VH-VL binders against E3 SUMO-protein ligase pli1 (pli1). Designs and how they scored, part 8

Target 1, 154 residues: E3 SUMO-protein ligase pli1 (pli1), of Schizosaccharomyces pombe (o94451r108to261)
Amino acid sequence: YSRPFAPVVHSRIRFRKSPFYDILEQFNAPFVVPACVGTRNTISFSFHVTPPALSKLLNDPKQYRVYLFSTPSETIGFGNCLMEFPTPQMELRINNQVAHANYRRLKGKPGTTNPADITDLVSKYAGPPGNNVVIYYMNSTKSYSVVVCFVKVY
Key: E = the ipSAE of ESMFold2; O = the ipSAE of ESMFold2 at other seeds; V2 = 0.75 times the mean of E and O plus 0.25 times the DockQ between their complexes.

## First folded at step 1 (VH-VL)

Design z11 (framework fv_tezepelumab; at its last look DockQ between E and O 0.06; V2 from the best seeds 0.00; counts 0 for: pae E 10.3 > 2, placed apart)
Fold by ESMFold2 at other seeds, look of step 2:
Structure z11 (fold): chain C 154 residues (1-154), chain A 121 residues (1-121), chain B 108 residues (1-108)
Amino acid sequence: as target 1 above (154 residues)
Amino acid sequence: QMQLVESGGGVVQPGRSLRLSCAASGFTFSSYAMHWVRQAPGKGLEWVAVISYDGSNKHYADSVKGRFTITRDNSKNTLNLQMNSLRAEDTAVYYCARDHLGIYYYYMDVWGQGTMVTVSS
Amino acid sequence: SYVLTQPPSVSVAPGQTARITCGGNNIGSKYVHWYQQKPGQAPVLVVYDDSDRPSWIPERFSGSNSGNTATLTISRGEAGDEADYYCQVWDSSSDHPVFGGGTKLTVL
């Protein structure tokens, strides 16, 4: 949301380009996952897959996917954001189903963390109730911003 | 002193059931995921099952899926393994082990001494 | 499923350095953990995250991991180091731990 003096509101996150996919659409405003040290936290939000995206997902599910992305909140205004999860100590659920993802980056190689492919967990219906995202996590030293995107994979 | 103590092992016939228990002390049990790991006589370690800190997520090795059920009771600091339809190949020492993490399964930093299960006719 | 390969045995003379390998396809992109198991005893974590030690494990235990090989190194080998050693990774694609077959270390 906006501040009283109308500072920049980032409705989209611009990630560094990847040779393995194109980001076609962002389904939600960036959701903040606050820093959390020495304790557990649970965050939830929802998103809807748009009817055009759902049509492509149903017709060509090998090429069109739904990915969950994350990047440090402090960086979202600069563009060229790197994919990074808040902590390896996290669990992601989509519609109460555990997602399979590698939450650790490759050692010594920033920006090598893959977004989570949640395609098989999203609702096949575009309308209500949408899709529920729950993140359980511990020991994130920074705040992160999370978005769910429609992608084309190569 | 962090401690895990398994119990409930014994000798059973194939096709029968057995329930293992693991009592935890010296740490906040409800903060950690828990594993069962087994070791057949003279063999290596084989992972069996895991349960998240709150019991909401469970995962099993293919060799035991559909026959074994992992559960926990955080009010009693206990982990359990219900073992149904036992087979000779289930013969092993069964260890309970604490995952370093509560939600995410990673490495096992605290181990019990194990309980022996023998399945024979 | 992901496979970890360890030599069945390693022998070293007392006071010498033992190296126990754990092979896997692109294992350098994974975090490797090592367990020591003495006869009739439960496993004990000795190295985690490739090269980190629990505070109770002496610095003569060390680890490395790159390419297709992770290595547990035990400097100044002692009779008390005789044990089976297991490497382990978490395979996120199958969502469960994978252990190596184990290596028997003999100090003679």
Scores: ipSAE 0.006, ipTM 0.529, lowest interface PAE 10.1, mean pLDDT 86
Fold by ESMFold2, look of step 2:
Structure z11 (fold): chain C 154 residues (1-154), chain A 121 residues (1-121), chain B 108 residues (1-108)
Amino acid sequence: as target 1 above (154 residues)
Amino acid sequence: QMQLVESGGGVVQPGRSLRLSCAASGFTFSSYAMHWVRQAPGKGLEWVAVISYDGSNKHYADSVKGRFTITRDNSKNTLNLQMNSLRAEDTAVYYCARDHLGIYYYYMDVWGQGTMVTVSS
Amino acid sequence: SYVLTQPPSVSVAPGQTARITCGGNNIGSKYVHWYQQKPGQAPVLVVYDDSDRPSWIPERFSGSNSGNTATLTISRGEAGDEADYYCQVWDSSSDHPVFGGGTKLTVL
């Protein structure tokens, strides 16, 4: 007897293509931000910027950036994922500094949320201890998957 | 090491205005929401106002709404409270306090020593 | 707005355990924070989120919260613990902090 179908595990999230940037590298396995209704929750994880990416960030920071992406966890297996944060009631910190981002989605217009540009908050060193991400949030009705990516902007 | 220092208190007549300042040091001021909390002589703590880390959100106690304005200048690491139409009931020590977070407004983990405001004829 | 009720005073003998209560309707569903204010000084956070402690606060300070009562517990009470103690919650209906009336702790 064969085993039941197992859930697909994706190490990369395929976001809908944007004319404003290309995703060149994903620095972390998708990190799950669980649903949280009527309560407060905190998650944290770390990522490292690879030495080649760091070199480009330092030499051409106008074109090479580090973006934090989020999408509903249930969608990551199907591709063309839309950028969406878990809740507008959240705060993102990178290395204990508040990231500046717009977390709201326009009503009835999926995919109108921009990823968070965290470039100025990441470490200028490739080695340990890396970069710490903390998300404080409440009232997320769905589970979300979060990745930090190296991008080229146009 | 983290420090908040209030200034600008004094004695003023009812109906007049006063501006309080709070100077922050020892932490990244622009990462935190900030509160004003007051304490009338011999009384307990009363929350007055809060401002988010970037100044985009402000909230006031009903007792001061429309009369007080909270502002911040992140380039100077300062928090301010403009107090207009002062009443005798506004007589208190005014503390500035740092919120734990930039946008959540939950609890205050660093406090200043306070500045006294007396409103009397 | 939401009301927090504290006893006006609590006394303990040196070395004994003090318990300071903070009463509120269904306060167990809220996160409770505690501040110490020594005479002539500014408040200091001693417990947050019901039972967590800033790293510089000694473990003698602890907290609990269930039902309609939150409690700050100070074990092995010392003269240096004499202060006013305030509980605080975030009131979701008014969207701002609310403080209890304060409790004066005396170590006799």
Scores: ipSAE 0.007, ipTM 0.592, lowest interface PAE 10.3, mean pLDDT 87
Fold by ESMFold2-Fast, scan of step 1:
Structure z11 (fold): chain C 154 residues (1-154), chain A 121 residues (1-121), chain B 108 residues (1-108)
Amino acid sequence: as target 1 above (154 residues)
Amino acid sequence: QMQLVESGGGVVQPGRSLRLSCAASGFTFSSYAMHWVRQAPGKGLEWVAVISYDGSNKHYADSVKGRFTITRDNSKNTLNLQMNSLRAEDTAVYYCARDHLGIYYYYMDVWGQGTMVTVSS
Amino acid sequence: SYVLTQPPSVSVAPGQTARITCGGNNIGSKYVHWYQQKPGQAPVLVVYDDSDRPSWIPERFSGSNSGNTATLTISRGEAGDEADYYCQVWDSSSDHPVFGGGTKLTVL
């Protein structure tokens, strides 16, 4: 984690810009949430908050947050990806704690779904084993890609 | 060190009320859905009620619907079951149990030791 | 409501393999969880998600689930395994857990 070394460079998903936050860093390579029709499925992955991001979270916790984003996998090669969760029938857990978020898409208002704010659930330790992400879900008609990002809020 | 401790059981007459409590320790209580499961003497496990992590969603077994009320106080790490209009068939050991999830209920991974409720005259 | 069927009792000789079944319509499309309950004690989760174990449960305990039958398998049975065993699924149509009737395991 020494400067100017970057521990990992991930393929970045380019989300539609928001007036309420800027995405500063993506902590993981897009993680696929497979389609799951008529049954339940679970996926899990880990991520690390980089030391520079951790420093900003500790020094200015009102301006910096950690958000979990989701978008249809079919769109990740294009810019202007919409924030959309795989299904409203899901539960997100960070380090075995439930994340309080609204997973429903508002009808008639595409792109108004907010990413999940997981800031208070992430470890303030940058070393192993990192942060565990688990998504329990059912009835997702298509594949989604999930990333955890460091954001500045306004 | 995760623990659930039930209390409030006892002997009551038919038609009376009783309130059970469950004290949680050793985990983040506010991140889990909680269940009440009962077991009549010598019989199997029967699910009674569930409450979501934030108390916004509740479900009841048909046999207790309209008579029992499940509540929780996340500030005190406490789960409650208010039992009204008790019947002889409500006689059982009542367990509180932690769901693995908080919203979309799944399975119970932590159980209390149970508290006995006897409805008799 | 969804119904789970278990045999009321199963016997196994010490050191042999016990198999406890849980029958349900198309149960292979659901995740099955298993609880062990010893006399006078609370239930203990021994297998979840068909075949996974809590880290504290011995590898002698395993599970499978396909078609209309889920099975809890206890290898090298020992006296300490005597208990009632319950299977459980989450029934999405009724939004609640469903327990099987329980199976008493005797190690003779």
Scores: ipSAE 0.197, ipTM 0.744, lowest interface PAE 4.5, mean pLDDT 89
ESMFold2 (binder alone), look of step 2: mean pLDDT 94; pTM 0.951

Design z12 (framework fv_tezepelumab)
Fold by ESMFold2-Fast, scan of step 1:
Structure z12 (fold): chain C 154 residues (1-154), chain A 120 residues (1-120), chain B 108 residues (1-108)
Amino acid sequence: as target 1 above (154 residues)
Amino acid sequence: QMQLVESGGGVVQPGRSLRLSCAASGFTFDSYGMHWVRQAPGKGLEWVAVIWYDGSNTHYADSVKGRFTITRDNSKNTLNLQMNSLRAEDTAVYYCARGPDYYEYGMDVWGQGTMVTVSS
Amino acid sequence: SYVLTQPPSVSVAPGQTARITCGGNNIGSKSVHWYQQKPGQAPVLVVYYDSDRPSWIPERFSGSNSGNTATLTISRGEAGDEADYYCQVWDSSSDHYVFGGGTKLTVL
């Protein structure tokens, strides 16, 4: 039997190192959340948890998590990207369930915002349809890029 | 201790080529996008080109697209600008600058500049 | 291409507040960076990402960005603030960084 070809490699965003987690894998190409001033907007995309990541989630659920990261789009090429959501006026849904996370930035401390922990909302089964992400938001003055990553937590 | 040092400037005839280099020290070079910015005598700042932290993507100003090539060597902490088909309008001081790092400082490290004069 | 418009010159009296504007179509949707350049010197970043300031820049420097106008504000102006000031953005529609034409600040 011939081995299947590896999945298409996605462009990676290099986030600033955290003492609380290591990013092991990025599941999707950066998805743009466009600027939206004076109105409301909705974006949607899908991702799949890879079989190696799925195995680790099932075997060591305390060590491995799935996090949703966000960073200003204009900085994704520079590396050392900060974790920052587009606006505190947003709602994140994974597979039609609300993800509860703090979307507010700490005043005077850029990059201290935690990514959204969506581990309990993602499908842990291989195969279609995968995982659906929906972001409802308003009053984002800048474009942001969003990725879903497999992380090891400490 | 963070420093950028440009070299390779000089006087050249129209239609010829020059290669500028920028040596970086005192910071983690491969974590930052890098820019070339120029300034003609008595004029304002004009962005020329950017290269992503890993060299995987580049963008150029329309005035230099197809003539200039930005490259980097992360193993040597060096940024380069290959300038072909030079025109009188390319006469300027060329600055090497560290790309935005929102988390700390933004585009806060600039070299001293190197003068390129395209004569006659 | 995307254009940033700055006044060519602004004057301020010592101890007063200087305001330098940077006009651009829907500039509030972009991140604005501000640079100070004194004669014969390389530019110095004074404000980044609209309103953040490098730790080594005095608190007198601040910024804002909304709608079609970004503003650099220099409180308690002093002779040492005389310089050319440039705003800069990334224009995602053209994949270009764009500088404003520069504003010469005079402390009279």
Scores: ipSAE 0.006, ipTM 0.545, lowest interface PAE 11.7, mean pLDDT 84

## First folded at step 2 (VH-VL)

Design t01a (from t01 with heavy chain R50A R59Y; framework fv_trastuzumab; at its last look DockQ between E and O 0.05; V2 from the best seeds 0.00; counts 0 for: pae E 13.7 > 2, placed apart)
Fold by ESMFold2, look of step 2:
Structure t01a (fold): chain C 154 residues (1-154), chain A 120 residues (1-120), chain B 107 residues (1-107)
Amino acid sequence: as target 1 above (154 residues)
Amino acid sequence: EVQLVESGGGLVQPGGSLRLSCAASGFTFSSYAIHWVRQAPGKGLEWVAAISGSGGSTYYADSVKGRFTISADTSKNTAYLQMNSLRAEDTAVYYCARDYYDSSGYFDYWGQGTLVTVSS
Amino acid sequence: DIQMTQSPSSLSASVGDRVTITCRASQSISSYVAWYQQKPGKAPKLLIYAASSLQSGVPSRFSGSRSGTDFTLTISSLQPEDFATYYCQQSYSTPLTFGQGTKVEIK
């Protein structure tokens, strides 16, 4: 029953397990958002939703979602990465539309930052042009790695 | 803006070697598999080889296995096809194609092709 | 290896005709089929992927369908610019394989 052609294998970021969703697939190699002190920076990259994932998104959008994750690049080799955005002053755009997410971390409560649910901004076609991600940010003292994942939500 | 440009084709004798290049631009090279597909003059399409993006996994058609080697240099955004022990039946236009995903097997962008002629 | 048996090998049709090209896979391959159009001297162009998904920028007169191991490309109203050779291709397993092609000539 299994498909013989190997699935995409990127350097996968292993996030801490959540009772609210399962990460099923990572769509892109971790994209580095460099540290940027005293200036503004803009980065962009693209990702494609795989045809099997897109079919599930279209058929059951309440249960299957697309989340954007971020974590400090320095922590990736250890697994169990915590969700953290580069700065609370960032702006995220998906396909030229502003994503609405809470980028702030609560003091004293590590891991309280949720990934950004970008499902409603993602193209409903698996083919080109794909999906464009733009991040505008300033004053990030760390380098971050960003991935977009297919998730099942509970 | 996505572009694939093949080079390195030419005339070679049977048993000879040739190296094809596929220079990519306009996309994140390491996120996509690159394929080689060939077409003999007046004939149909034949898949030859593939290399996955970040994983570097390689795949070959039986007709070229052991003779051809696909590779990639991500610092140059370039895939290569090393062709050894060439035969007359390897004569074709060789296309470089981008996989829609790193293993979907659907080719959404193609280069212009480079001609390889194997003849005495 | 999975064989894709494409039929017909060629056809001649008039502008406005409904044209149907079929491929049969030699085993079950789910919906892992693409269709390509190739004009003389040019690289192929992706029309359909995943058996029935229309590629961006492709006219809606093109459609794809699956019934078991039989796959169909349909052109609902043939246009003069549709003169080309069409290929099916399975993406289920390596080696990836194409049908032999169908040459469509405008009458």
Scores: ipSAE 0.000, ipTM 0.504, lowest interface PAE 13.7, mean pLDDT 84
Fold by ESMFold2 at other seeds, look of step 2:
Structure t01a (fold): chain C 154 residues (1-154), chain A 120 residues (1-120), chain B 107 residues (1-107)
Amino acid sequence: as target 1 above (154 residues)
Amino acid sequence: EVQLVESGGGLVQPGGSLRLSCAASGFTFSSYAIHWVRQAPGKGLEWVAAISGSGGSTYYADSVKGRFTISADTSKNTAYLQMNSLRAEDTAVYYCARDYYDSSGYFDYWGQGTLVTVSS
Amino acid sequence: DIQMTQSPSSLSASVGDRVTITCRASQSISSYVAWYQQKPGKAPKLLIYAASSLQSGVPSRFSGSRSGTDFTLTISSLQPEDFATYYCQQSYSTPLTFGQGTKVEIK
């Protein structure tokens, strides 16, 4: 399943529109979480919250949030990506703190998973070294692409 | 080296058909969306159609829906644009372009174009 | 459909000038904007993606920025090879759409 990826070239993922939030900014190039059938894997990457986004997060935290999104890498298309995590049995850490989110699809149905709200785990400093993301997972039959986004919630 | 080479352009009468080909090399074809973008002589760029790298997902500009069909043959690393019911306003240079990734819509590599002229 | 209104249609400039080109989206599109350079008889070349990210191999004198639905391409010190036509393009949703172009000419 796994395919070679080109050198780092920054890009964006277009998720299906939601009435509950608007994606305002993507903080990182899509990070590939490889398939790992019959084994465990750990991946990590970092992202920085931009100074304008940080200002809004500090001043209006009920409306402005930081969400982590995931979608199968093979399904990425023009504005129709569905939210899906690699496996229900995964652990997400932000800055070495465990994020608590529901990683399950409702009754196995694609597109029924919410992005993870990681706002309270994100560093309130704009400078280096940024925010560290670690994903521990196993038995993912697909490769996934992961992005952290700045959102406005309604 | 990433390359995209268009072919199949030419002179066609109104109502006629042509099939354009975009032969790709230097990258994993199935990992990238392919787009067609056209440019009428002396005019700007107009997006025409796209096909996802996974196949099956296709997208079209309103001006070509029902007349044009984008497809791909991953065994040949080639995308196609079947153009039916051609009109004078379809006259343009047709470029194929590689999407940076399936969802990005940023065209990081382009072919050199093939001219389609629709004239009676 | 999302309209990208690009201005100016053309401009004349000298080598060394700072040049700005603007593009306004007809609705909110986040930072889903690319900028392309096209020389006569050639295919377009990607300069900027995601509103402000510089494509590999593009000189650092090129930059992009966003303010709301307004997007700007800046060339900080125009060089002889920069005389070309420039296009913005939204990548937020299909149909993907381009601005009408800005021709940058030698003054």
Scores: ipSAE 0.000, ipTM 0.522, lowest interface PAE 13.0, mean pLDDT 84
ESMFold2 (binder alone), look of step 2: mean pLDDT 93; pTM 0.953

Design t01b (from t01 with heavy chain D99S D102S; framework fv_trastuzumab; at its last look DockQ between E and O 0.02; V2 from the best seeds 0.00; counts 0 for: pae E 20.5 > 2, placed apart)
Fold by ESMFold2 at other seeds, look of step 2:
Structure t01b (fold): chain C 154 residues (1-154), chain A 120 residues (1-120), chain B 107 residues (1-107)
Amino acid sequence: as target 1 above (154 residues)
Amino acid sequence: EVQLVESGGGLVQPGGSLRLSCAASGFTFSSYAIHWVRQAPGKGLEWVARISGSGGSTRYADSVKGRFTISADTSKNTAYLQMNSLRAEDTAVYYCARSYYSSSGYFDYWGQGTLVTVSS
Amino acid sequence: DIQMTQSPSSLSASVGDRVTITCRASQSISSYVAWYQQKPGKAPKLLIYAASSLQSGVPSRFSGSRSGTDFTLTISSLQPEDFATYYCQQSYSTPLTFGQGTKVEIK
């Protein structure tokens, strides 16, 4: 049985630069998705889209999107983080609706996974209760950190 | 199983226009980017443009910016390159290629190429 | 723009030789380098991505390495099908750029 170590807590995650989008704002502190081997787990958290971001989403939805990102928690603070989901068999729900994204990476090929575009599932209204994220997953050998970000796509 | 097929190349006068197509199959189009890469006869490779599979993100080489437009019809899994104000220096084989990494720009699959000749 | 300076421009080799091709980036680009093989009249084929990772279906005689901004493609024992032109490519930022190519010729 492993002992806990005091983890380094980062308020922001710096992902590898992408030619396809710019990350403009992170809406939540990184939420930890614990390792889970041989069983199923469910996690949930909430986030709010800020009023300035909501305005841009409503006025220019082709260029401004909301993406959900994930990276192994252990890699944060050691350079540009790579996009990776806990398992390819996970299910993501935003406000009780299934998000459609490709969670699979090519075997042994880091950086082959897109963030999830959840724009059409987020609330278009500011204020409570915000947006609810639920992740159902199984057999994640690592802990992951998840953030929802406002992005401009190119 | 992954296939990219270019079409639309041909002979065109300087100042003319041409539209290339890249028909894709065998993969989830919206999860990748499509790039155009050209090669002048006997010369090296030059990246030209890319579009995300979602159709919303485009980038261009400086040599073609303002003259070329990349677009996609995601319902048909097809990318297009509209080439306007063509010059002799645009003469090349034009390849479409899939980005190996959605964020990184490695080209794991290429089409066969289509020749564009700009000649007076 | 990031320049990829590739050398040599050509080399002559025999079947069984060890061949090395180098590429230098004009700035730091981490491991964002790919290597391609191109035969006459054909499209390029990806050999190596992320500087040192072998693409699926590529023979293990091909390998890549990085030292700072210097990148190397090595063919450990050249085969008849390996006579081709090889290109490095940076994928760090747009515009994506290629080296000028190295033609590997039969001796």
Scores: ipSAE 0.000, ipTM 0.520, lowest interface PAE 15.8, mean pLDDT 84
Fold by ESMFold2, look of step 2:
Structure t01b (fold): chain C 154 residues (1-154), chain A 120 residues (1-120), chain B 107 residues (1-107)
Amino acid sequence: as target 1 above (154 residues)
Amino acid sequence: EVQLVESGGGLVQPGGSLRLSCAASGFTFSSYAIHWVRQAPGKGLEWVARISGSGGSTRYADSVKGRFTISADTSKNTAYLQMNSLRAEDTAVYYCARSYYSSSGYFDYWGQGTLVTVSS
Amino acid sequence: DIQMTQSPSSLSASVGDRVTITCRASQSISSYVAWYQQKPGKAPKLLIYAASSLQSGVPSRFSGSRSGTDFTLTISSLQPEDFATYYCQQSYSTPLTFGQGTKVEIK
């Protein structure tokens, strides 16, 4: 006999190590941004900043930041994931404010996209209702998974 | 590093008194609430009392109200549990735990616990 | 007071099994549920807060979910170090209350 396999569910994303930051905490389960060819799409989800993270953000905002990460969903579970946004033609809003980040990947150079620094848009209150994320995008040929993380910057 | 260290447990007779201390370090005390949670031998967890880190707001479980008093010395980052009129059913390990004062009451850090035994 | 009814009271499972523990609140409490692991002689350790948020440093095999007033802790692939008692706790209002615990024994 053999035991039936359960589906693999990933609740965390392991990104390639960066000399510029350490990922300390992931605030949300990976949220899928579906492929969207020839049309526009909008996704929305929420996350909460934990009280310990909020304390560090308030007391040392130069070194402690909140970053939004994205990676192709297909790469999760096959090694360290590279940072990549669904499309350079996307808009990210945090709590109804536009995030100013560079979504463009250098052509032919995987992993050259920086995560979005959303620290200044995050609520300074740890309790409900949390923080709302909205992504407007079009022409993404792959599905992506998105997480918001607490990081220390060097 | 966040630390909570309990002290003051011991053996006491029914009707006696005991004071527990919870020394806190590694965080902004006034931004959090300090709780006492107890666990009788072989039993589950029971919340006992809470004080704001500023010392101005307290709450008690019905089982201890009128007998126990929670207090804080914010200058020493220390919370106290004064336990009076002790009964056998108060026998437990007493944990100190923290929650963020302006948010939900979950406990991200716990002390090691201090044993209180109430017996003749 | 808000009662948290936890089940089962105990279970035995093999390394690699999926383990599910449930907790029901006696009233609506939104997502204000935390889950703790406690090993013998040790303080509880926070695993999950806000029903589904994983505490930093907790292995990804742990997850939480909510359906109305029913809350679930899942261990996707049980490991030898997961032998412990698990508690749910409502973090909605005082008096804060815990489920009665689930002892997980590894065969």
Scores: ipSAE 0.000, ipTM 0.468, lowest interface PAE 20.5, mean pLDDT 84
ESMFold2 (binder alone), look of step 2: mean pLDDT 93; pTM 0.952

